# VHH binders against o75319, part 205

Target 1, 181 residues: o75319
Amino acid sequence: GNHIPERWKDYLPVGQRMPGTRFIAFKVPLQKSFEKKLAPEECFSPLDLFNKIREQNEELGLIIDLTYTQRYYKPEDLPETVPYLKIFTVGHQVPDDETIFKFKHAVNGFLKENKDNDKLIGVHCTHGLNRTGYLICRYLIDVEGVRPDDAIELFNRCRGHCLERQNYIEDLQNGPIRKNW
Short names: E, the ipSAE of ESMFold2; O, the ipSAE of OpenDDE; V2, 0.75 times the mean of E and O plus 0.25 times the DockQ between their complexes.

## First folded at step 14 (VHH)

Design ie39 (framework vhh_4orz_3)
Fold by ESMFold2-Fast, scan of step 14:
Structure ie39 (fold): chain B 181 residues (1-181), chain A 120 residues (1-120)
Amino acid sequence: as target 1 above (181 residues)
Amino acid sequence: EVQLVESGGGLVQAGGSLRLFCAASGFTFSDYSMSWLRQAPGKRREWVALITSGGYTSYADSVKDRFTISRDNAKNTVSLQMNSLKPEDTAIYFCARYSDDDIGHPFDYWGQGTQVTVSS
């Protein structure tokens, strides 16, 4: 059961830190068992993720995994010093309010506990694009008051790929602000 | 090869119950999230329920609180318990393996389907 996700190779492994935020987006890392199906330059393991973050002179303080699967890598494949949070998020549909609030709570908690450092919140789904971009942009719009088009442009530029799902883009631009109680 | 075989469909009166089963083979079942989808006459296929390897579940709003998805990793089976059935639940029900893909196809293997007919 170790098939590579469709078009996974077409996307940059890791984007750049989104300026003015603690966010960095990437595609799902694949554990060592997937490497027999990949050329050396296509490999992107959990170890490769941390090496690429380090190459940008950045450091991860939290990983938020939005995939609706556990087959790509195990939390145990990550350094014990980096917290891992799983938020099961169904693809193709706009994330529900419960999922949005879980994401916001995790981000807010990290920021309060990490005010004295510059560690990043790493966010990924399978391609690090649609679910990832939606939740990061939703946070920027709802919590930080960023204009929707500015949030989307910032994510697209820093990820190196544009959000592809029109229903996600439409919700970001025209949907209601989701406020926590 | 990957095989998904559904069973348990049939005819039932409105308000009744049915339990669908899907037997999976040809892959490491416990590695994959599994899904049920349905296709009503003259309509496109719609997603019904998802379950992760560890048992986390998600449901379409139309079936929430009426349907329950479950799995047995030791037996390579996924099940759908359907309660309080309505005529609008009439459809062919498909078992599918969930790929978790936002770019390509979200389901990479499908069963042949099992017919559920709810009369009223």
Scores: ipSAE 0.709, ipTM 0.859, lowest interface PAE 1.2, mean pLDDT 92

Design ie4 (framework vhh_4orz_3)
Fold by ESMFold2-Fast, scan of step 14:
Structure ie4 (fold): chain B 181 residues (1-181), chain A 120 residues (1-120)
Amino acid sequence: as target 1 above (181 residues)
Amino acid sequence: EVQLVESGGGLVQAGGSLRLFCAASGFTFNDYSMAWLRQAPGKRREWVALITSGGYTSYADSVKDRFTISRDNAKNTVSLQMNSLKPEDTAIYFCARYSDDDIGHPFDYWGQGTQVTVSS
């Protein structure tokens, strides 16, 4: 379907690289079938994503897609040189431990394989905000030892929008550290 | 015009089984993840099961290992097999289209619901 997600147009397409990390967050790109419902300045296709990353003098090395759908774009709409990973993540609820583990494993694997370059891990859900911000912050807190409030502030500043789901924020601030099995 | 029509509800004794069906029309069914939610009297509506177009599934802890969601993309149908039913499973069960929206409502269309009553 050609249905544009609610308030998708209200959010900045791509944030900035989070300093001291390899993360960059963005909202879901929309394939060509959605463009008839969008003004030219509202379009954000997979191609537009890569153009905007390049404009920041950055390069993507991995895309992690957290949406619980495949209707927005297809992996084949992305350059063949950039790996794509789907982690089906249910919105509104705090991601479960299995989802958190999958995300951490993917990030750790990318960092190990990309020690000799400065390529970024691009992470998105539908708005590039709640699921995206939660999992990036969870990684920084659990793996990198960043203080919860510092991780959240860094994400909010670089994304250009604040995490909106209170349950996600409270889990990051007060929830347990998730240890891998 | 999106329509979701549930069927299969009824009265069953604790420990019994029911299978619910949802017939979807008015949209490209294969593009959307689908859900079953329920609402017991005096309680909030809660989701119990989700399924992606490709068949990946997720379940609420309360129904895990007892309920199975499935879909038939050729027939635009989503089903919920409910086993080992408990009195606390008594609720109106709704079929819903999952919007994948973290900002607004996670479900953009709902059916009218089908009543499931589990006697002690």
Scores: ipSAE 0.779, ipTM 0.889, lowest interface PAE 1.0, mean pLDDT 92

Design ie40 (framework vhh_4orz_3; at its last look DockQ between E and O 0.89; V2 from the best seeds 0.84)
Fold by OpenDDE, look of step 15:
Structure ie40 (fold): chain B 181 residues (1-181), chain A 120 residues (1-120)
Amino acid sequence: as target 1 above (181 residues)
Amino acid sequence: EVQLVESGGGLVQAGGSLRLFCAASGFTFSDYSMAWLRQAPGKRREWVALITSGGYTTYRDSVKDRFTISRDNAKNTVSLQMNSLKPEDTAIYFCARYSDDDIGHPFDYWGQGTQVTVSS
């Protein structure tokens, strides 16, 4: 069967909305085939994701999936009312400029089309931490003009876990601003 | 048991072409992204090409426009077409399963590899 990612169970399934933004980060929900390898309380399905978001009195308006695999769940497992966007992002390395641009473009498009509501942009990779944190912070830094350390601190606090990969942190803190067009 | 078996390696002259093959078994092949890795003497192992279940591809800059990764989900195979080969491409090439594990190693299985030697 499908392999459960290392330490996936150790991470909070869903973070908190990042104040001043429409972002919320979460770890990858797993389709039913993974449940046989998990205790009931460890399970986190696409349905569970939406339930947890509702428990926070929030609503998802977009899901951005950054994983470079399709084995975790199917877009069909999500409600049709919530758009799903896949941005294949290779793990462990800093995303390239094209990936960064795709993410920024998706976020800006969503914000433009959703000015009349307060729906959230849900972003996840495998653990909802490194790739997710990098791209959210990259957006805040490059587009919103947030100080890198402030962006990182905000993400870490809201996700409930800290970015772990030094190359991501280093690039956010000291790397060049990426073009927004 | 997950098995990945590479084939197609050999000696080729610079500017030549070579096609590598990988036969996968022991898992639901169509669920997983796959990759080709290589390790040159004295260097770290590096991925050169990735392919998702649906056929989306990513290449290392050094092999872009020269290498093409493809897969056949019905046959559980992955291939790497290598054109315009350079001496710098000399390495052991490995077929690998890409699990997308962000905390652990992102390539959780790979074969024994096949030697590719490009002479100048």
Scores: ipSAE 0.904, ipTM 0.950, lowest interface PAE 0.5, mean pLDDT 96
Fold by ESMFold2-Fast, scan of step 14:
Structure ie40 (fold): chain B 181 residues (1-181), chain A 120 residues (1-120)
Amino acid sequence: as target 1 above (181 residues)
Amino acid sequence: EVQLVESGGGLVQAGGSLRLFCAASGFTFSDYSMAWLRQAPGKRREWVALITSGGYTTYRDSVKDRFTISRDNAKNTVSLQMNSLKPEDTAIYFCARYSDDDIGHPFDYWGQGTQVTVSS
């Protein structure tokens, strides 16, 4: 199916690199079949994603796709030189410990393998906001020791949109540290 | 138009089993993740199981190891096998299409539901 997600057009396609980290967040790219429902300036294909990253003088080394669907684009639509990782994550609810572990393990593995470059980890869900922001902030808090308020502020500023799910924000601020990587 | 039609509900004794079925039409079924949700008397509606187009499954903790969600993309059906049923599983069970939307509604189409009653 090629229906556009609700409010997908309301969000910036790609945020900025989060300073001091290897993270960049964006909304889900939509394959060519969705373009019939979009004006030219609204299009955000996998190709558009890489063009926008290049325009920021950055380079992707990994894409982590957090959507609980495969209908938006195919991994084959991405350059074969960029690894793609799917972590099926149900929206609305706080991601479970298994999902958090998978995310942390993937990030740690990428960083270990990419010590000699400055390539970015691109993370997205449908809007690049709630699941994306939660998992990036959870990583910064649990693994890097960043204060929750600072992690959230950094994500919000660099994404250009604030985390909207209060249960996600509450878990980041008051939830336990998950030492599961 | 999108239609989801549930069947298989009924009355069963605690410890028993039921299998629910959902027939989907009006969309490309194989493109979408599907879910089973339930609403118990006096409670809010909650999802119990989800399945992606490729068969990856996710369960609510209270039903894990007792319920199994599955799908047949060729027949446009999703089913829920419920084993070791408990009185607290009594609810109307709904089939739903998962939109993957964090901003809007996570489920964009629902069936009318099928009643499951578990006696003690």
Scores: ipSAE 0.810, ipTM 0.904, lowest interface PAE 0.8, mean pLDDT 93
Fold by ESMFold2, look of step 15:
Structure ie40 (fold): chain B 181 residues (1-181), chain A 120 residues (1-120)
Amino acid sequence: as target 1 above (181 residues)
Amino acid sequence: EVQLVESGGGLVQAGGSLRLFCAASGFTFSDYSMAWLRQAPGKRREWVALITSGGYTTYRDSVKDRFTISRDNAKNTVSLQMNSLKPEDTAIYFCARYSDDDIGHPFDYWGQGTQVTVSS
């Protein structure tokens, strides 16, 4: 039921804004029912997420949830003023073209709608690392023309943890550039 | 305590159909995404279909448009309708609970499996 994801406690809750982009990455916030299995200092709730973003002098304008489950928290746990988008993304495998398209479409739509503010797109999967890092980097490579190694380095530095999944890294470095927007 | 029990496997001629069933117990079924996995001889166990608690589905390309995963949260069951079966679909099929864990195993429980054999 309220099983804490493997090594979830080992990851920084929220990264830093990625300079030159509108992205910030974080691990999945956990609703109250998970807190029984966590020490107070280990908790990272939806409320904690927004407090930590504000401590960085930033504001979220969209949350993209990449998890392939609905058990971690409910969208109702988020401020109603912040748009929420679920993109069910299967883990452990390089995201398929449909998933990549949905992500690019959501980001492009956000950037157009928010051209006159500096709000951020918050992106998370379970750990805020592999699926999150892959899709952010895929966007930067395919849409912004960033070199793969530069995108990965930027993500790793700002997230505070390196992308771990080798098949994702290899696809970003040596795989095709996608034009499926 | 967590149990997943598959049934409905068997021998079928290519082009035929089978429907697999999975009975789940020992956990809050409606909280979890579920999957069907398969393991062909000499190959790794792989997922073929996933379904969220809310009914969103994802399929491996090789089975898309031929297989349909469904669930009944009231009965704690998952099923897999398999149409237009091919010899390469021959495998042991497992019902599994999806962990959505980036680090740990993507499936944290699975059943004993049910054999599906597709003859040419």
Scores: ipSAE 0.747, ipTM 0.890, lowest interface PAE 1.1, mean pLDDT 92
ESMFold2 (binder alone), look of step 15: mean pLDDT 84; pTM 0.843

Design ie41 (framework vhh_4orz_3; at its last look DockQ between E and O 0.91; V2 from the best seeds 0.84)
Fold by ESMFold2, look of step 15:
Structure ie41 (fold): chain B 181 residues (1-181), chain A 120 residues (1-120)
Amino acid sequence: as target 1 above (181 residues)
Amino acid sequence: EVQLVESGGGLVQAGGSLRLFCAASGFTFSDYSMAWLRQAPGKRREWVALITSGGYTSYADSVKDRFTISRDNAKNTVSLQMNSLKPEDTAIYFCARYTDDDIGHPFDYWGQGTQVTVSS
């Protein structure tokens, strides 16, 4: 069977737009085959994602999928007009420099291409918390010059849940600044 | 019931090669990312190689360029080619299913393991 990720039901499906940025974070949407194990009110499909974004009067211009698997949903379940980028990111460890570079490159490319609109970059891992929070904060710290504690606080507030993994938090707070290119 | 069965372990001289195999059953194998882990005596179990259903691979630094993970979705198998073996590679090697879960455990099923011993 299609196992529901641990504690996935306990997390808000979609966060709020992070003020002063183009980011919005969410947990992984689950395709229909997972719905057998979910009550109707617990469902959060790719379609539900876009409905919830529209409810916030926002529009996605890019989805960055950080999961290291393809079983949760298919890119074909997303509107064809919305760009999708997979960055396979190994969990439980601080993302390596190549992964961080790919994320920064994708965000910078999006910002250049979308200078004249207000569309958002949607970022998710499995729960939209640890890998997602780390890479968003790493970008804000390294590229935008945000103080580590301010980046973490902003992410936590807008996601509605706090970053949990201590190794990620320690690397953001006390680790080296990473090169941007 | 999910089952993972490793084979191909044994004793090999330093600098040699060995190929491990894992047969999977009880789940839709082609939907899951898979891993090889190892546990040296007195050490924690650690992953050494990961592979997605689509063939994307990642390796621990200690084995990069020496080990190659591969899979055959038609036969429900995952393999680990181990070249240029070192005594430090001595461990029990486990085939595992990757959860991609940062909150829960990263691996939810493991085989019984196969012993690899690299002699000096």
Scores: ipSAE 0.751, ipTM 0.890, lowest interface PAE 1.1, mean pLDDT 92
Fold by OpenDDE, look of step 15:
Structure ie41 (fold): chain B 181 residues (1-181), chain A 120 residues (1-120)
Amino acid sequence: as target 1 above (181 residues)
Amino acid sequence: EVQLVESGGGLVQAGGSLRLFCAASGFTFSDYSMAWLRQAPGKRREWVALITSGGYTSYADSVKDRFTISRDNAKNTVSLQMNSLKPEDTAIYFCARYTDDDIGHPFDYWGQGTQVTVSS
């Protein structure tokens, strides 16, 4: 069967909206084939994702999937009303400039097209933590002019878990600003 | 049982080419991203190429524009075309299943490897 990522169960399924932004981070939802390996209360499906978002009185307007696999769930498992964007992002290493640009472009496009609502940009990788946190923080730093430490703190607080990879943290704190066009 | 079996390694001269093959079994091949890793003597194992189920590819900087990873989901195979080989490419090359696990090790299975030696 499908491999459940290490410690996936230990992470909150869905974070909180990041104040002053349209971002919300969550861990990867898992399709039905994973349920046989999980207790009922541990299950987190695409449907569960939307239910949890609704419980927060929020609505998803876009899902950005940063995983470098297609084994977790299918885009068809999502409601047709919510656009899905895949940005294949290799784990463990700092995303390259092209990946960063793709993410920024997607976010800016969404914000431009959704000025009339308050729908959220849902971002996830496998655990919704490292790649997710890096790219969100990178956006806040490069595009919104947020101080690196403030961006990291905000993400960590809202996600309910802290960025774990030192190379990501170091790049956010000390790395160069990436081109926005 | 998951099985990955590499083949195609050998001795080549600098500037030469080599094509590696990997046969996979024991799992739904088309569901998983696959990778090639290599380990040179005295060095850590490193990934050199990744490919998703749908054929999206990524390469380590050291092999970009020289190596090409491909897969055949109907045959459960992954290939690595290596061109413009350099002595520093000398290593044991492993075929690996990529799970995208961010906390644990992102490669949960790999083969016994195949030796690639590039002479100067």
Scores: ipSAE 0.872, ipTM 0.935, lowest interface PAE 0.5, mean pLDDT 96
Fold by ESMFold2-Fast, scan of step 14:
Structure ie41 (fold): chain B 181 residues (1-181), chain A 120 residues (1-120)
Amino acid sequence: as target 1 above (181 residues)
Amino acid sequence: EVQLVESGGGLVQAGGSLRLFCAASGFTFSDYSMAWLRQAPGKRREWVALITSGGYTSYADSVKDRFTISRDNAKNTVSLQMNSLKPEDTAIYFCARYTDDDIGHPFDYWGQGTQVTVSS
């Protein structure tokens, strides 16, 4: 079965690049088999993702997929030139330290290897909102020293939608900094 | 029609073990992550274990290192091996299909549940 996530259609496919960072957030692309349940203007395939990024005059250098599923699209649906990283992240709970540090390590590695270009790190979960926003903000707070409220505001503005999970927001604002991995 | 049918529950003494089974039908089982959840009397339903189609697993802290989730995609079955059982593990255990949805419901189909009772 090709079940489309609740309210997936309600969210913008792709946000804007977060200024001062290499991050861009988007909702999960859906492979062609899902298109029978979508109007033409609602379609957002892996190809559509790359077209929308190009329309913003940006280029992806890495995709980090935070979904706890492989049913929405396959890595093979992406251009071979763009690295794909899967970090299985359970929704609803604040991501554990292992997941946070895997994300930080991937971002740091990308930035080190891409100092000579301006390619973006694309991050998504199912809606490109809660897990995505949490991990991007956690990185900005813990690694770049951004104030929690500033990180959240920057993500919300650039994504075009506000983080919705209160437990994620509370952890970002008042939780411990996750150091050492 | 999606159906999930649990079995394997029962009465066991503290420190004992049980293995639960869930038989799935009516959908492409290998496309979906699957879960075990439980509900104790007077408590809210909570997830205890998740498994992706490829076998990556995650566990709630309360059951980590004691429970093992596994699946057989050829047989459309997901299983939960429960070791070192404690009285607080007493609950109805449900098999569920995981949607990966943070906005709506994280699970869209459930079995009827199987009772696990752990005596002191």
Scores: ipSAE 0.802, ipTM 0.899, lowest interface PAE 0.8, mean pLDDT 93
ESMFold2 (binder alone), look of step 15: mean pLDDT 84; pTM 0.839

Design ie42 (framework vhh_4orz_3)
Fold by ESMFold2-Fast, scan of step 14:
Formats: C-alpha cells, sequence, structure tokens
Structure ie42 (fold): chain B 181 residues (1-181), chain A 120 residues (1-120)
C-alpha cells in the first residue's frame, strides 16, 4: 500500500537527542511517491530527515527501522555512509524478548564501534513513539540502569510527545529486566 | 476474495515434527507479510511466527530454534516447520495475513485453522 499512515501528520518529524545517550527518535520518512498526498509543509522524506538532524548540529551513524513494512522508503534512499538496520516489530503489542535482544545487540555493537565519535543512533517506527520509545527506554533501564520513570520522562521530553500505550508504560515500570545472554 | 487454507496438522508424539502449509488466494501474495498464530484450549490466541514480504522472519520465544517459517511466492504458500514438539505446543494453528503496522489486531484475514496435538 501507498497510503499515508494513520495519524502520521499528528507527530513532529524529529525529536531532540536524548541527553546522556546516543539516541534520537523520529517518525518514518516517506519516499517521493507519497509527496503528492502531502502539503509542502507536511513532507518528511529521507533527505528531510538528514537536513533536520544537521540543523540540530547532530550526525546519524545508524538508523534502526522498527516498522513491519518496507513500503514507506527504501534503504537506497539513505546516504550510503549511514548503516540501516531493519528490526520488524508488530505495533500495539510489547516487543517480544527476541526483538528486545536484537535491539540491544545492535545498540551495543554501534557504541563499541563508535567510541571515538559522537554520531547518533536514529530509531523510528511509524510514528516514532510507542515501539520506538519502548525499545529505547527498555535499553536504558536494562543496560544502563536508568529508573523506569526517568527513562520515560527523558524520552517523552526529547521526542516532544508522550508514550501513548498503557501496556508499554506498564511493562517498562513493572516488567522484568530482560537479560541478553 | 481473500482465502487462506491451512493443512498439515495431526497427532504426533513429543519430540516429533510436523510441517504446516497455508495456501493463499485472492490477493497479491508477495505484497503482504504472513503469520502463524495458535490457540490452546481455554487460552488466548498467541502469535507464533511472522515472515515479511521481504522474507525477514521473527518468532515467539516459546518456539525459537524449534520452528521455521518460510514462504514460496510462486506458489502463494506459507509453511511452518515444527521440530522438537512438546505437549505445550498442542493448539489450533491459524494462518493470517498482516494488513496494518500500528494496530493491535494487525491481521485482517484468517484461515479456519488446523489442529496439532502433541502427546506426552
Amino acid sequence: as target 1 above (181 residues)
Amino acid sequence: EVQLVESGGGLVQAGGSLRLFCAASGFTFSDYSMAWLRQAPGKRREWVALITSGGYTSYADSVKDRFTISRDNAKNTVSLQMNSLKPEDTAIYFCARYGDDDIGHPFDYWGQGTQVTVSS
């Protein structure tokens, strides 16, 4: 399908870097074929993403795409210098342990390879909110020992929108720590 | 009209194997992600495995390393290879089409299901 995702226009394209971390969250960029369905002010292409990141004086070193589809943009639409990783996650449900493991492994690998620079890990789902916020917060809680409420507050403030799904919030606050063995 | 028809279920002993098949028709199969879900007696339906249009796979922790999902776009078929079966795998297995990214009910079409019974 070539339709604009529901509520996609309701969210800010790109958040701010989460201080003390290498994370930045954004909504899914839409390739050129979607632009006929958007006003100029609503467009958010892969090029627009990189322009907005640069305007914040930041640089992407990795994009993690959490959507369950390949219809929104192609990896080829991204600069060849920025690695792209697809982790398929189903919306509305808390990501399973294998998905959490894959995300943690990708983040840890990036941080190990990028010790000598300040490049960011860009994370998105369709809206850059629920799946994105869950996995970033899960990483901060499980790996970095951040208190759940602090992780959630940091994400909400930097994204410019609050996590909406109560099941995700409940799991972050009261769920078990997932170990990557 | 979209149709999904499962086959391959049956009775097996613990430690055995079964291969389930789903024949799809009425839509452009290669454009859609496909899934297997299961429902044990008295329990909620749970997701088991998913394969995207691009061929990427994901699995529930309970079946990881034992089950393998695959697809054949030329034949419009999704398969689930189930190895090292346990009594806890006893359920009706459903084939489903994945229609939406951000919905808690992302599956818009389902098959009738095929029964898998694993004896101890």
Scores: ipSAE 0.021, ipTM 0.203, lowest interface PAE 5.0, mean pLDDT 89

Design ie43 (framework vhh_4orz_3)
Fold by ESMFold2-Fast, scan of step 14:
Structure ie43 (fold): chain B 181 residues (1-181), chain A 120 residues (1-120)
Amino acid sequence: as target 1 above (181 residues)
Amino acid sequence: EVQLVESGGGLVQAGGSLRLFCAASGFTFSDYSMAWLRQAPGKRREWVALITSGGYTSYADSVKDRFTISRDNAKNTVSLQMNSLKPEDTAIYFCARYADDDIGHPFDYWGQGTQVTVSS
């Protein structure tokens, strides 16, 4: 279906690369069938995503899609040169340990295989904010030892919007570090 | 317009089973993830099961290994098989369309619900 996500237009399409990391966050791209409901300046297709990344002099090496749906765009809408990973993540609740570990494994694998380039890991949920910001910050805290408030501030600054869900923020600040057993 | 209609609720004894059904109309059912939620007397509404268009499922811890959500895209139906029912499962059960939105409300359409009562 062609129903535009609530408040999707309220958020910037693409953030900036998070300095010192390989992460860049964005809202969900919408395939061509959604454009009938959008003004030209509101369109953000998969093609628009890659154009905006190029305008920043960056290159995507992996897209991690955290949405709990497949209706917004298909992997076939992406260039064949960019791997696509789907991690179905339920919104509203803090992601479970299985989801967190899948995300960490994907990031670690990408970094190991891409030591010789500067390609980015693109991460999105529907708005590129809460699930996206949580998992990126969780990775920085748990794997890279970044202080929680520093991780959150870095994400907020680079995304151009602050994490909105208090339960996500609370878990990042005061929750346990998620470790593989 | 969008309609979700639940059926299959009733009175059952602890340890029993029930199967709930939801008939959806007014939208392209196969494009949307669907959910079952419940509301016990005096409690907030909580989700219990989710299913994507392709059949990936998620469950709340309270119902894991006891409930199974399924769907039939050709018939526009979502079902919830409830096994090993407990008195604490007593609630009105709602079918909902999942909006995939963690900013606003996660569900954009709901049915009227079907009552499930589990006696001890």
Scores: ipSAE 0.779, ipTM 0.888, lowest interface PAE 0.9, mean pLDDT 92

Design ie44 (framework vhh_4orz_3)
Fold by ESMFold2-Fast, scan of step 14:
Structure ie44 (fold): chain B 181 residues (1-181), chain A 120 residues (1-120)
Amino acid sequence: as target 1 above (181 residues)
Amino acid sequence: EVQLVESGGGLVQAGGSLRLFCAASGFTFSDYSMAWLRQAPGKRREWVALITSGGYTSYADSVKDRFTISRDNAKNTVSLQMNSLKPEDTAIYFCARYHDDDIGHPFDYWGQGTQVTVSS
């Protein structure tokens, strides 16, 4: 399957590290088989991802893949030194409490095991925007005590694109804090 | 050309069961997550079940524990087993290809639908 995600080309491949956090957001990398449908300047492979992170003087220590598909790239396409975690999330839906819990535990576990380095947690869905932004902001609000509007502004600025789905934004601003599973 | 063809719909009494089938062609079926959606008269289409290429499943709360989605990648088929049917399950059921998108439409192809009518 070489079908390019809708509007995938419209989004910046990789955002910037979110200051004060270990998070960096990006759109889904596309394995080599997709490159025949892309101009050279549009390509964003797993290799391109790591090159762009390195260009920012950053290093990935974990990738969390939020897509509801395994079509775009395989874990085997990533360097063996970088752990990969799949958390299946359905697009357009606010992630459920179980999914939020899985995300928080993965982040907390990474941070405990990486106290002596500055490696980043890379998070992506298909566009690196709505599900990605929701879960990162939910973590910052619920675990780090960040004000909802501040979390959203920080994500939007660092991603280079604003969260687009109103149901996600409304849940972040007005929804309950998810303290436990 | 991508084609999805549903079958198995019909009339059933409340508490009964039906199994729907979807035959897919024109794409690499095993690369895509697949879905069943439904549309009741005067309502918007809603998804009820999703399945990834590897068999991970998700269900809408309204059908959880009653419906089971499955697939056969060798036969390019998605199935929906519907148990303990209720009158409110009456709808046209659509098979759809899920392309994982938060920005645009998450479903890029679907079939013509198969009618399920549940009488009380």
Scores: ipSAE 0.725, ipTM 0.862, lowest interface PAE 1.1, mean pLDDT 92

